# Ledger of designs, part 42: VHH binders against q9lxz3

Target 1, 367 residues: q9lxz3
Amino acid sequence: MVTRRRSKKKKKTKRKKQSSKEKEKYQTFINLPCDLLQLVISRLPLKDNIRASAVCKTWHEACVSLRVIHTSPWLIYFSKTDDSYELYDPSMQKNCNLHFPELSGFRVCYSKDGWLLMYNPNSYQLLFFNPFTRDCVPMPTLWMAYDQRMAFSCAPTSTSCLLFTVTSVTWNYITIKTYFANAKEWKTSVFKNRLQRNFNTFEQIVFSNGVFYCLTNTGCLALFDPSLNYWNVLPGRPPKRPGSNGCFMTEHQGEIFLIYMYRHMNPTVLKLDLTSFEWAERKTLGGLTIYASALSSESRAEQQKQSGIWNCLCLSVFHGFKRTCIYYKVDEESEVCFKWKKQNPYENIWIMPPLNLIDLPLFDHRI
Key: E = the ipSAE of ESMFold2; O = the ipSAE of OpenDDE; V2 = 0.75 times the mean of E and O plus 0.25 times the DockQ between their complexes.

## First folded at step 22 (VHH; framework vhh_7z1x_3)

Design a8 (at its last look DockQ between E and O 0.01; V2 from the best seeds 0.00; counts 0 for: pae E 13.8 > 2, placed apart)
Fold by ESMFold2, look of step 22:
Structure a8 (fold): chain B 367 residues (1-367), chain A 122 residues (1-122)
Amino acid sequence: as target 1 above (367 residues)
Amino acid sequence: QVQLVETGGGLVQPGGSLRLSCTASGFTFSDYAMSWVRQAPGKGLEWLSGIYSSGGETDYADSVKGRFTISRDNAKNTLYLQMNSLQPDDTAVYFCARETGDDYLEFTFDYWGQGTQVTVSS
């Protein structure tokens, strides 16, 4: 069968010729009440949504406003007991069961650009996997500790793709391993350890503007610049200590955000000042939506306020929600007492669907 | 594993009624207080109603008093919410939530259902 599994909404890509009967159907629908029109349009595949947007101004605005919903990140849940994988699309509140036998025994490491990095701790196999196409790109084997984090810079289809991990932290030194596409083996680099002597593990890694930012469990931020082979611990510390219940770090358009989760308090949102490397608390997300998961998080600036998932923290919920999420509005000060428990980092991760859903040709001549 | 599954959501006209159910498994249901919580589009979480483990004590948010009735059947491990006189403002995802046994953390919830969509429109 075809090597890439497509979304059901992508199956209809050809523009239909208009007929007199098709024009008559459009004229019959022109005077629908607004909420009925929105219901009809929300059922259309993307291609038919684009065609419907050419009917009139009212239809155009309704169709465009609904397109954002099915381009949101998806949440993947990984089963420990079978080879099933479940995708949850929060914009449609729909769960989809998938089976990836090729990933039996693997755990997730990181997600970026529609790709997963997967690791088998029994065989030491490492591979990239695209759940939307089922493409696999194997990498050289590497032994990794259970809590060791690994990240990558971009899709493995790019010649610029770089894998990065910290393999050890001792009193005197820190050891990293990198792998650049088509290298024969992993490159090992050793640097002086400038971290505090307290126990330090790197729990969050993001790639932004050509460098990796790494956050320890103690709130120390480090930077690795692969083009310079340069490592350093940055001076800033968050104004509050990291909680034991977890944190999330994400990047959006060169800005780095950190969210601390506390058991009995509202989440704290911080933004990194990239010149001073100090953290500043934010009382609002300012239109940014963050889809949080332990190994990597997704973020986006929503253009449509009325999507229902806007300006909020979207959280995957362990054991209280089967393959779903909840939304937290930072700037609304909820009266509900929120209790957060750190999840197993390998149980779920956010992933962006392919850009081809966003980049489909628009048949409306106004674009 | 703790599991909460909501059912009974759907589309209803203003003034109509709907009954939500939440089926619990993986814990002793009769030992826990339970709540219903909703989230309307573009808004935060809103606590609606709670019921103590015995089923004898209930409480309601002002927004739903007199219209909604919480109940439970401990023999069937099921929590219910009867919703009457529904209005467009009641459109939301409705969640079943288990309250913790920690009395000093009132309205603290450790497990949540997947939610069920309720839409009230005409």
Scores: ipSAE 0.000, ipTM 0.275, lowest interface PAE 13.8, mean pLDDT 74
Fold by OpenDDE, look of step 22:
Structure a8 (fold): chain B 367 residues (1-367), chain A 122 residues (1-122)
Amino acid sequence: as target 1 above (367 residues)
Amino acid sequence: QVQLVETGGGLVQPGGSLRLSCTASGFTFSDYAMSWVRQAPGKGLEWLSGIYSSGGETDYADSVKGRFTISRDNAKNTLYLQMNSLQPDDTAVYFCARETGDDYLEFTFDYWGQGTQVTVSS
């Protein structure tokens, strides 16, 4: 009885070497922090922005938020007597009257990204206001002198929104207050005053690349870096000719421009060298149109040279009984604009309209 | 033309008081910080006190702190120095000086008065 030992052929289970396809983690920009995404998208031309908006919801939101439809800024006039506001679209030369009773007693402080910073000197209330949507974002109360300037870094809908103001300038010290979005309180920072001892009033404030630049009425430039809690007075002075009747400071894509106005001379355009922190005179705006107001100024790169708005300064003017704006060409052929007069800083301000103006019932289609 | 004119100097006994005035003209007085400086015989200039343009902030040299008080009346374009507890060492010519507004220097003067003599003697 030959017990045939059935040799159990051990089936060598070929362990399929799962080729670890290194999931090349395509570092899909999908996981970029919102701030970085916005930064990247902000550098895209509109065409590419539109394309990028199709990538995903997050990108879409970021793209839409950054779609600077090169819409011309609008001018808001603030009534002195009532709670009426007048919006003026310079492109269409149309006016719209608005009423915001909720802003009774408020004055404008700053405008950026379609938002107004509004302050009530009687109640010390501070809020962001969107005149197009009527959205309000209240801030903690702040005691502020009437002549103090405020600025903010971006729309209050952004978590990165930062408010900035100098609340006190004394012989020895400067007090800065900042407010981050969703903060409970103002952050107070005190620095040694290194400014000149005469007229240390800040006239212009712009935010650029994480830094607030503050220009005094005497031409002193200071910077505040919130991230570093750092304050510095820059040594450079902008070349100013005698007889200037106003100045405007604006930021465009990381560049800072300063315009000095004169009664009998062409404006001087200065650009800040961010390396040397010196002001260099420019003969042109480099293709920009600057919409200038006393508290804040907007800048646009005009794509169409043919519009005649190339290298222009747009200023609010009162002509007869009509509030309007004038375009002043800033080039070698520029003529002195004799019609421009310095206005009350709180009477008007440029504001960016929303991209979707379609929903703005603002213009009575009755015309 | 910018002018600063000091008045109020004179002879005073030790422990006495004087009030100096400086009248400013030819510029917007309220826009400028002002200082008092003195020069004693055979000594250099000594800064004594300063007042900010707004009039709210004052500074004093240690030598006069607690004894001298600087003030200003912008409506009158006048700077004052109240000097109390005067000592013989306070004998000097006292000058009103306008602080520079156009430079980044912390402590410079661009205009001076002619000075007023203060003599503290028994």
Scores: ipSAE 0.005, ipTM 0.294, lowest interface PAE 10.1, mean pLDDT 83
ESMFold2 (binder alone), look of step 22: mean pLDDT 84; pTM 0.850

Design a9 (at its last look DockQ between E and O 0.08; V2 from the best seeds 0.00; counts 0 for: pae E 16.3 > 2, placed apart)
Fold by OpenDDE, look of step 22:
Structure a9 (fold): chain B 367 residues (1-367), chain A 122 residues (1-122)
Amino acid sequence: as target 1 above (367 residues)
Amino acid sequence: QVQLVETGGGLVQPGGSLRLSCTASGFTFSSYAMSWVRQAPGKGLEWLSGIYWSGGETDYADSVKGRFTISRDNAKNTLYLQMNSLQPDDTAVYFCARETGEDYLEFSFDYWGQGTQVTVSS
């Protein structure tokens, strides 16, 4: 009785080859084109930019490149009683006291590119001063009236630096003096006076694209081209509303802006058309923040719309015993700020801080 | 010779209205901004309102804002001040003044009228 052992056919369970899951190319943000990455990063607040910089090397580079630390201008206050100076950072709302005994008897004339032009009316000494490095670049002496305005084109460390002033305005002639970096002497140019006879004092001077633009208190705009040794009075006048109590002129990337302050209304902004030499009122600053002072003004393009400093005019103000600044929004009908008062032109000026402020010993000790 | 002549002043009751006029002569009226200024008894000069040469731009002191309206007719060489809702504190001599270019001074005027008396009294 041959017991037929039924051979249990082991059903070979065909392991279904799991189909190769398409590696969904997780397009990681890491593989974003640099331009797109920069675009995305440009929209990040600084805090997030810093965080983003920790993601990878590519992000780090993009973040750092966009950290154009647009360092906002600082305000420097000049004491009337002593040789003390106060620096104010509006972005951080921090003050720093400085002492420059070497500038005793000097007054500020102009500021640009992180340098101050300083003048001593008693000794007729003129010098460039960097308050951050304490570097001093002396110039030949110059006799000038106390109320004369001066300007320079760029940092004195540049060989292209040009200093400009009007030393004399007579009935018939205007005398201009210019000083090139490392020159031995002032260059003097005399032109026929084409200004109107009444109230022709220069209040504002800006340098743009090789040309000095000089605004008179009557609203006349003159230009001086040093390369051509050419002087001209432009026919256009800015539309000025009544009741103005001050004006500021600034240059930004070849554009010239004029701001009128008023006692009972918000500031007005004018832009110069460089083709027609006419002034047009602007309702917006196009994303600029203008830091305005009587002798010179700075402008910055703000990259972050969210900072609230977009399209703003920043001015020095006294709030009680505290020196600070206020922002006027140009785009919005802001309430008339009664806190702003006209100040002595020589009491304060905006100055550009160096990009590497963190490395400057001046600020290490008190932070 | 530059001349400014104010007219339209008088006695008015509180809440009343007056319209002042200033007639300009001796200069190109349309080329100058103009202002109204007043002086109350025992007080200093108070700027009230200004108007640009084109007539489109105006400014007002807070004390008169919403009540006074400045206007001009360049063809008639005339400056106007419409004063509404007059109060006793508005009693003053009102002057028309020609504005000069901006000096470091808040307001600069080179020519003034003789003024017109406005009295607000019950």
Scores: ipSAE 0.020, ipTM 0.319, lowest interface PAE 6.4, mean pLDDT 83
Fold by ESMFold2, look of step 22:
Structure a9 (fold): chain B 367 residues (1-367), chain A 122 residues (1-122)
Amino acid sequence: as target 1 above (367 residues)
Amino acid sequence: QVQLVETGGGLVQPGGSLRLSCTASGFTFSSYAMSWVRQAPGKGLEWLSGIYWSGGETDYADSVKGRFTISRDNAKNTLYLQMNSLQPDDTAVYFCARETGEDYLEFSFDYWGQGTQVTVSS
């Protein structure tokens, strides 16, 4: 039995030689001047940036500070009948079917930072779910009306995660509930209702720069600052009502964008002026790509890439049009892309995969 | 300055074909739905066909369905109407029109070309 042991010995020595040579390369790069290290790291694709960040503390800090995100959001479709979910990566035009029996009876409320907030309307259970890792974080129960929106500030793995919802709007008062991680119960706050009588529901909520921005179905914008326990209705209104014909709100680097379209119009992009709180139309996205759905939106600054999905709007559904997904370039000829299914807006949502997706099992079609 | 210029009209015999073109300038053509509308002598305006900004959706009046085909070339800022099996009742001035973007107003247009005459006669 000498040949097999010799072969395994050759693999062992080959493996050690490759490992030693690999460490020698990284040690050589460790001593680079800061500007040269930054140049080397800036040229790495995300996969290699993640691998390089494990070399030492100095490289880790440089890789994280210079990390260029090359992944795009995925679209998740939720089956109502068999707990199956379909993930679609528009950058690779790849889909994957997953099964999450732990989500039986739940529907999605919001998506942010790679996490879904899920609600069971029969049991009043809330939980965070990460479809990429299958991690689950239960939350205290809360009754929610069918059209009530709930949002959160960041991943539930952060000690700063805060859940926010408007539970009631009466003639004189607005009632807000918040939940901070590890609290024993929901906190209730009541504020003067400053909305006009014809404003009925909040349809879009985003978190930016420490505050929640809330948009009504009639274009009224309000904010809630949780650090000050402060609520107010802001003066600006978009030129047309965002209405029932499709409206999305998103945040990018502290800036708030509103995207709307009507049956016969191309999508319009508005940017909020954070000093006057007036909306101004944008004729270009300036390299920004926005992924929007009814319950959440994601944004990503990215360089031009061969997929053609850059500097555009990726909209998952359109009321009144017989389409479920359109990719639209604001400053060029529009391109139309159909999602693999044509369904209502609450059966799909954009989600951003985690930064270290390369190191995780990407798919498990069994669980 | 929004401008729409129709070309391709003329005299044709019954059963013949014509292709109308409308060249657009002064606006982002690929951002607007466009229509063809005609006016026969002594009659009002008749909407014929419309096309969505991408070219992916079209609609036709019953009077022309199956005979006329609307299309667009967004790279050339040009709208087309292919008219086949023309009959004397198709004699009219044909206009290119831009939709206003008000989705609750059917057949609402804010800019029109000057029109091109199509005459179908033996």
Scores: ipSAE 0.000, ipTM 0.118, lowest interface PAE 16.3, mean pLDDT 72
ESMFold2 (binder alone), look of step 22: mean pLDDT 84; pTM 0.847

## First folded at step 23 (VHH; framework vhh_7z1x_3)

Design h21 (at its last look DockQ between E and O 0.12; V2 from the best seeds 0.00; counts 0 for: pae E 8.8 > 2, placed apart)
Fold by ESMFold2, look of step 23:
Structure h21 (fold): chain B 367 residues (1-367), chain A 122 residues (1-122)
Amino acid sequence: as target 1 above (367 residues)
Amino acid sequence: QVQLVETGGGLVQPGGSLRLSCTASGFTVSSNYMNWVRQAPGKGLEWLSGITGEGGTTSYADSVKGRFTISRDNAKNTLYLQMNSLQPDDTAVYFCARETGTWYTEYSFDYWGQGTQVTVSS
C-alpha cells in the first residue's frame, strides 16, 4: 500500500511502516513488462495512478503517459453551508473533498484553462483561483448586477488574459467593463442598448477567436470585440422548442455550440455558422463530448473510452431534488454516473485539470 | 390570489388505484410548469411527476414511472395524478406545486397546495 517516501511525511508518522510482505509485493509489480504494466495502470482511479507513479521511473513514465490519454474535465461542486468543495472525475469515477477556506463567501462565475473566476457579492472582491495549485490572482473590486455574467479569455498567468463583464443593462445603455492583464484599473465602455427591451439579461458568454459571444435570455446573440472596442447585436435567433428551461454554450476549435435543455424532452444542440450567423440543429455530436454546467461548459473531441464517456452530453443537472451528473447519448437513456452527497448544492462547474497532475500540491495527491 | 387545492386522497388497499386532483385559481395551469411532490411520514420531500406549461410534456421519477400518470384539464384549470398499483410505501401527503425553477438549479416552487393524505394499508 505505502512506499518508503511515505515514512518521511510528518502527518503520517502514526502510520506503521510497511511490512516486508507488502514491500515484496510492490517489488514484484515493478518488474512487469511494459505492455502488461500499462494494462494494470489503465484500470486505476486517478488517486491510485498518482500513488503508482511514485514507485519508480518506469512506473512514473507509464502512469504519466496514460494519465494524459485519459484526461477529461472534472466537475467541482461548491457547498452552500461550509467551505468544502468536492471534485469529481467522471472518466475515473473518482471524487475527493477539498477545503479552500480562502474562498469563503465567494461564488464561481466562470471557468477556463483550469482557473476559476470567483466573486464575493458582499465585499465586491474578485479573484482568479486555481483549485489544483491553489494559486490566487486578486483583481480590483467590482460591483456587478446580480443577473449579469462574467468571462475571461485565457489563464490569468498569460499577459493576454482579458476579463469581460456586463455590469449593468438599463433602458438606454449597456455598460461593459474589461480588465487586461497588468492594467491599473477597469476599462469602462458604454453602448446604446440595441436590445430595445429592458428585460434582456445575458445567460451565456463564450470567448472564441478574440471575440466574446454573449447570449441573452431572449435568444439574441451579441458580440464584443475587445481589440476594436466594438459591440453589436447579431441578427437571427436560435430555433428554440417550447418548454426550454435553460441553456449552455461552449466553444470547440473556433466553433460555437448552444444546448437548449428541457426538463421533459431531450436536449437540442445547435451550431453557429460563423459565415451567415445562423444556427443549425445538429442531430449528432460528431465525436464531440460536451460537459455542460450553468456558468461555463467544456468540450473536446476524444477517442472512445472504457468509461463510456464519448460523443455525448455530460450534464450536471437536478434530478429529483438532487444534483446529479448524467450522460445523455442520442440512441439510449441517460445514465447517472454520480450523485452529490450534499443537499442543496451551491453551484458546480466543469474545469480542465492540468496535464501534469503528479506535481500538484493537493493533499490527496501527496501521500 | 393564487391558490392550489388538492382533493382525492384517502385510504386504499395495496394494488389499488386513486386519482388526485389539484384545482388552481389566480393563474392558468396550462401556462405553468406543474408538479406532484409527496412527503412520507418522517421523511423528506420527494418529487414524483411534472408537466410543462406549453407542450404538456410529462416526466416521472423512477419510483412511480409506469404506475402514475400526470395530466391536466385546461377547461377546469385542474391538474391530475392517476396512481395505479399502489403499495404501502406510497403512503404520504401529496402536494401539487407551481414551479419557477430552471433545469440547472434546485426546484423552486412559489405556490403549494395544502396537501392530501394517501394511505395504502390492508
Scores: ipSAE 0.012, ipTM 0.271, lowest interface PAE 8.8, mean pLDDT 73
Fold by OpenDDE, look of step 23:
Structure h21 (fold): chain B 367 residues (1-367), chain A 122 residues (1-122)
Amino acid sequence: as target 1 above (367 residues)
Amino acid sequence: QVQLVETGGGLVQPGGSLRLSCTASGFTVSSNYMNWVRQAPGKGLEWLSGITGEGGTTSYADSVKGRFTISRDNAKNTLYLQMNSLQPDDTAVYFCARETGTWYTEYSFDYWGQGTQVTVSS
C-alpha cells in the first residue's frame, strides 16, 4: 500500500519547476537595464507607452516618467481645407491628427496656457478652446478685421483672464477692447494715437505683469495696462537689420524678448529693458527655449535635454511634404537660417500640452 | 537694360585690403536693397553684406563683420565693398546682387553682376 504516495510528489515538483521556469522567463524581460528600457519606451508612441505601462511596475514607472517629460510646447497645424488639426510634438517627433468639427470656420488668434483663442470671421464668434480636453468657453461676439491681433493673459478658467485687442487705429485715435472674466460685455477704451502714420499695424502682442505689450510692424512698442486703463507708446525701437523677414515677441518671467528673423543671417534676439525702454541684443538665450509662432510664442527655461532642444529658438517649418521644426542656436552659426520662410500666421501655433497627457481624450485607446 | 558690373578684384596678400565696386545701370542703387555675395571654389553662395535702399542701413555676415564695409555712392550709382584684413579663406568670386522680395516672399536676387575674382594668397 506504500507505493502509491511517491507518484503524487513528483507531479507537484514538476509543476513548481515549470512555474518557476515560466516565472524566470518572464523575469528576463523585467530585467532590462533601466537605460535600455527608457530608450525603448522613449521611442514608443503614446499608445504603446500606455500599453507598455501595463506590463510591470518597472515598466510602468519608466513609461510614466517619460510621459511627464513632455513639458515642451506642441505645434498645432491648422488645415486650410478641412477641420483637421495636426499636433506635433517636437521632442518625440510625433504627429497626431485631430478633428474638431465644432471649430469649423474658426481661425486661431492666440495661444496661451494650453488654450486657443479662436475666431470666426463670418459669425464674429469668439471662443476659447482647449484642444486636449475639447473644452470651449464662448466669449461675446466681436467684430474685427481678419488681420487684427488678439491676446489673452492666462487660461480662461482663471477669474483673472483678460482678453485684449486693438480694434481701430485712426489718425487721431486708437480703440482698444478688453474683456474681463465674467464680464457681460467688451470694455471699449479710446486713446489718442501717438503713433506715427506708418505705425498703425500691430503684429505681436504679449502679456506680462498685468500689461499688454503691442509691437507694430515698424517696431514701435506700445503698452496697455488694463488695471489703470492706460495706454502708452514706448520711445525705444528695436534695432532691426536689413533683410529681416519676420519677428516674434515672447515673454518669460516678466522679461520681454523680440526675435528678428533674417533671410541671410541668423536670428537676432533682443531683450527689452523695462527701465530704460531700450532693446539690447542678446548673444545667448540664457538657457531659454523659445517656441515661436506668428501669433504667439512660448518660452521655457529648460535644462539640457537629451533631445537637444534647449537654449534655442524653435520654429515650425515645412520641408518638402513634412511638417517639422527647426532649431536655431543663437550663439552658433546655423546654416538653417536660409531655410526658414515666413508662414501664414494662421496655419500653425505653439500650444502647451497638459501635464497629464494620459488623461487626454486623444489618447483614449478605448476605441 | 539692367546691368551690374563688379570691379576691383585681384590678387592680394593675407592681411591686405581690396575695394570692390559694383556699378549699376537700369535702376537706382539707393532705391534698392543691394547685397554682396561670394562663391568660393567648390562651395555654395555665401551672403556677406547688404544695404537697404531707404536709410542705407547695413548688415553683415558674422564671417566678415568688422572687416568688410558696404557703402554706396548715389551720384555714381555704385555699390562698394571695402575688404580689410583679408584671409586666404576669403578667396572667392564676389558678386553684387539686387534683392527682390517682401516679408511674405522668399528672398531672391533678380539681378547679378558677372562677379570679380578675389584671391588671397601669400
Scores: ipSAE 0.015, ipTM 0.317, lowest interface PAE 7.8, mean pLDDT 82
ESMFold2 (binder alone), look of step 23: mean pLDDT 80; pTM 0.807

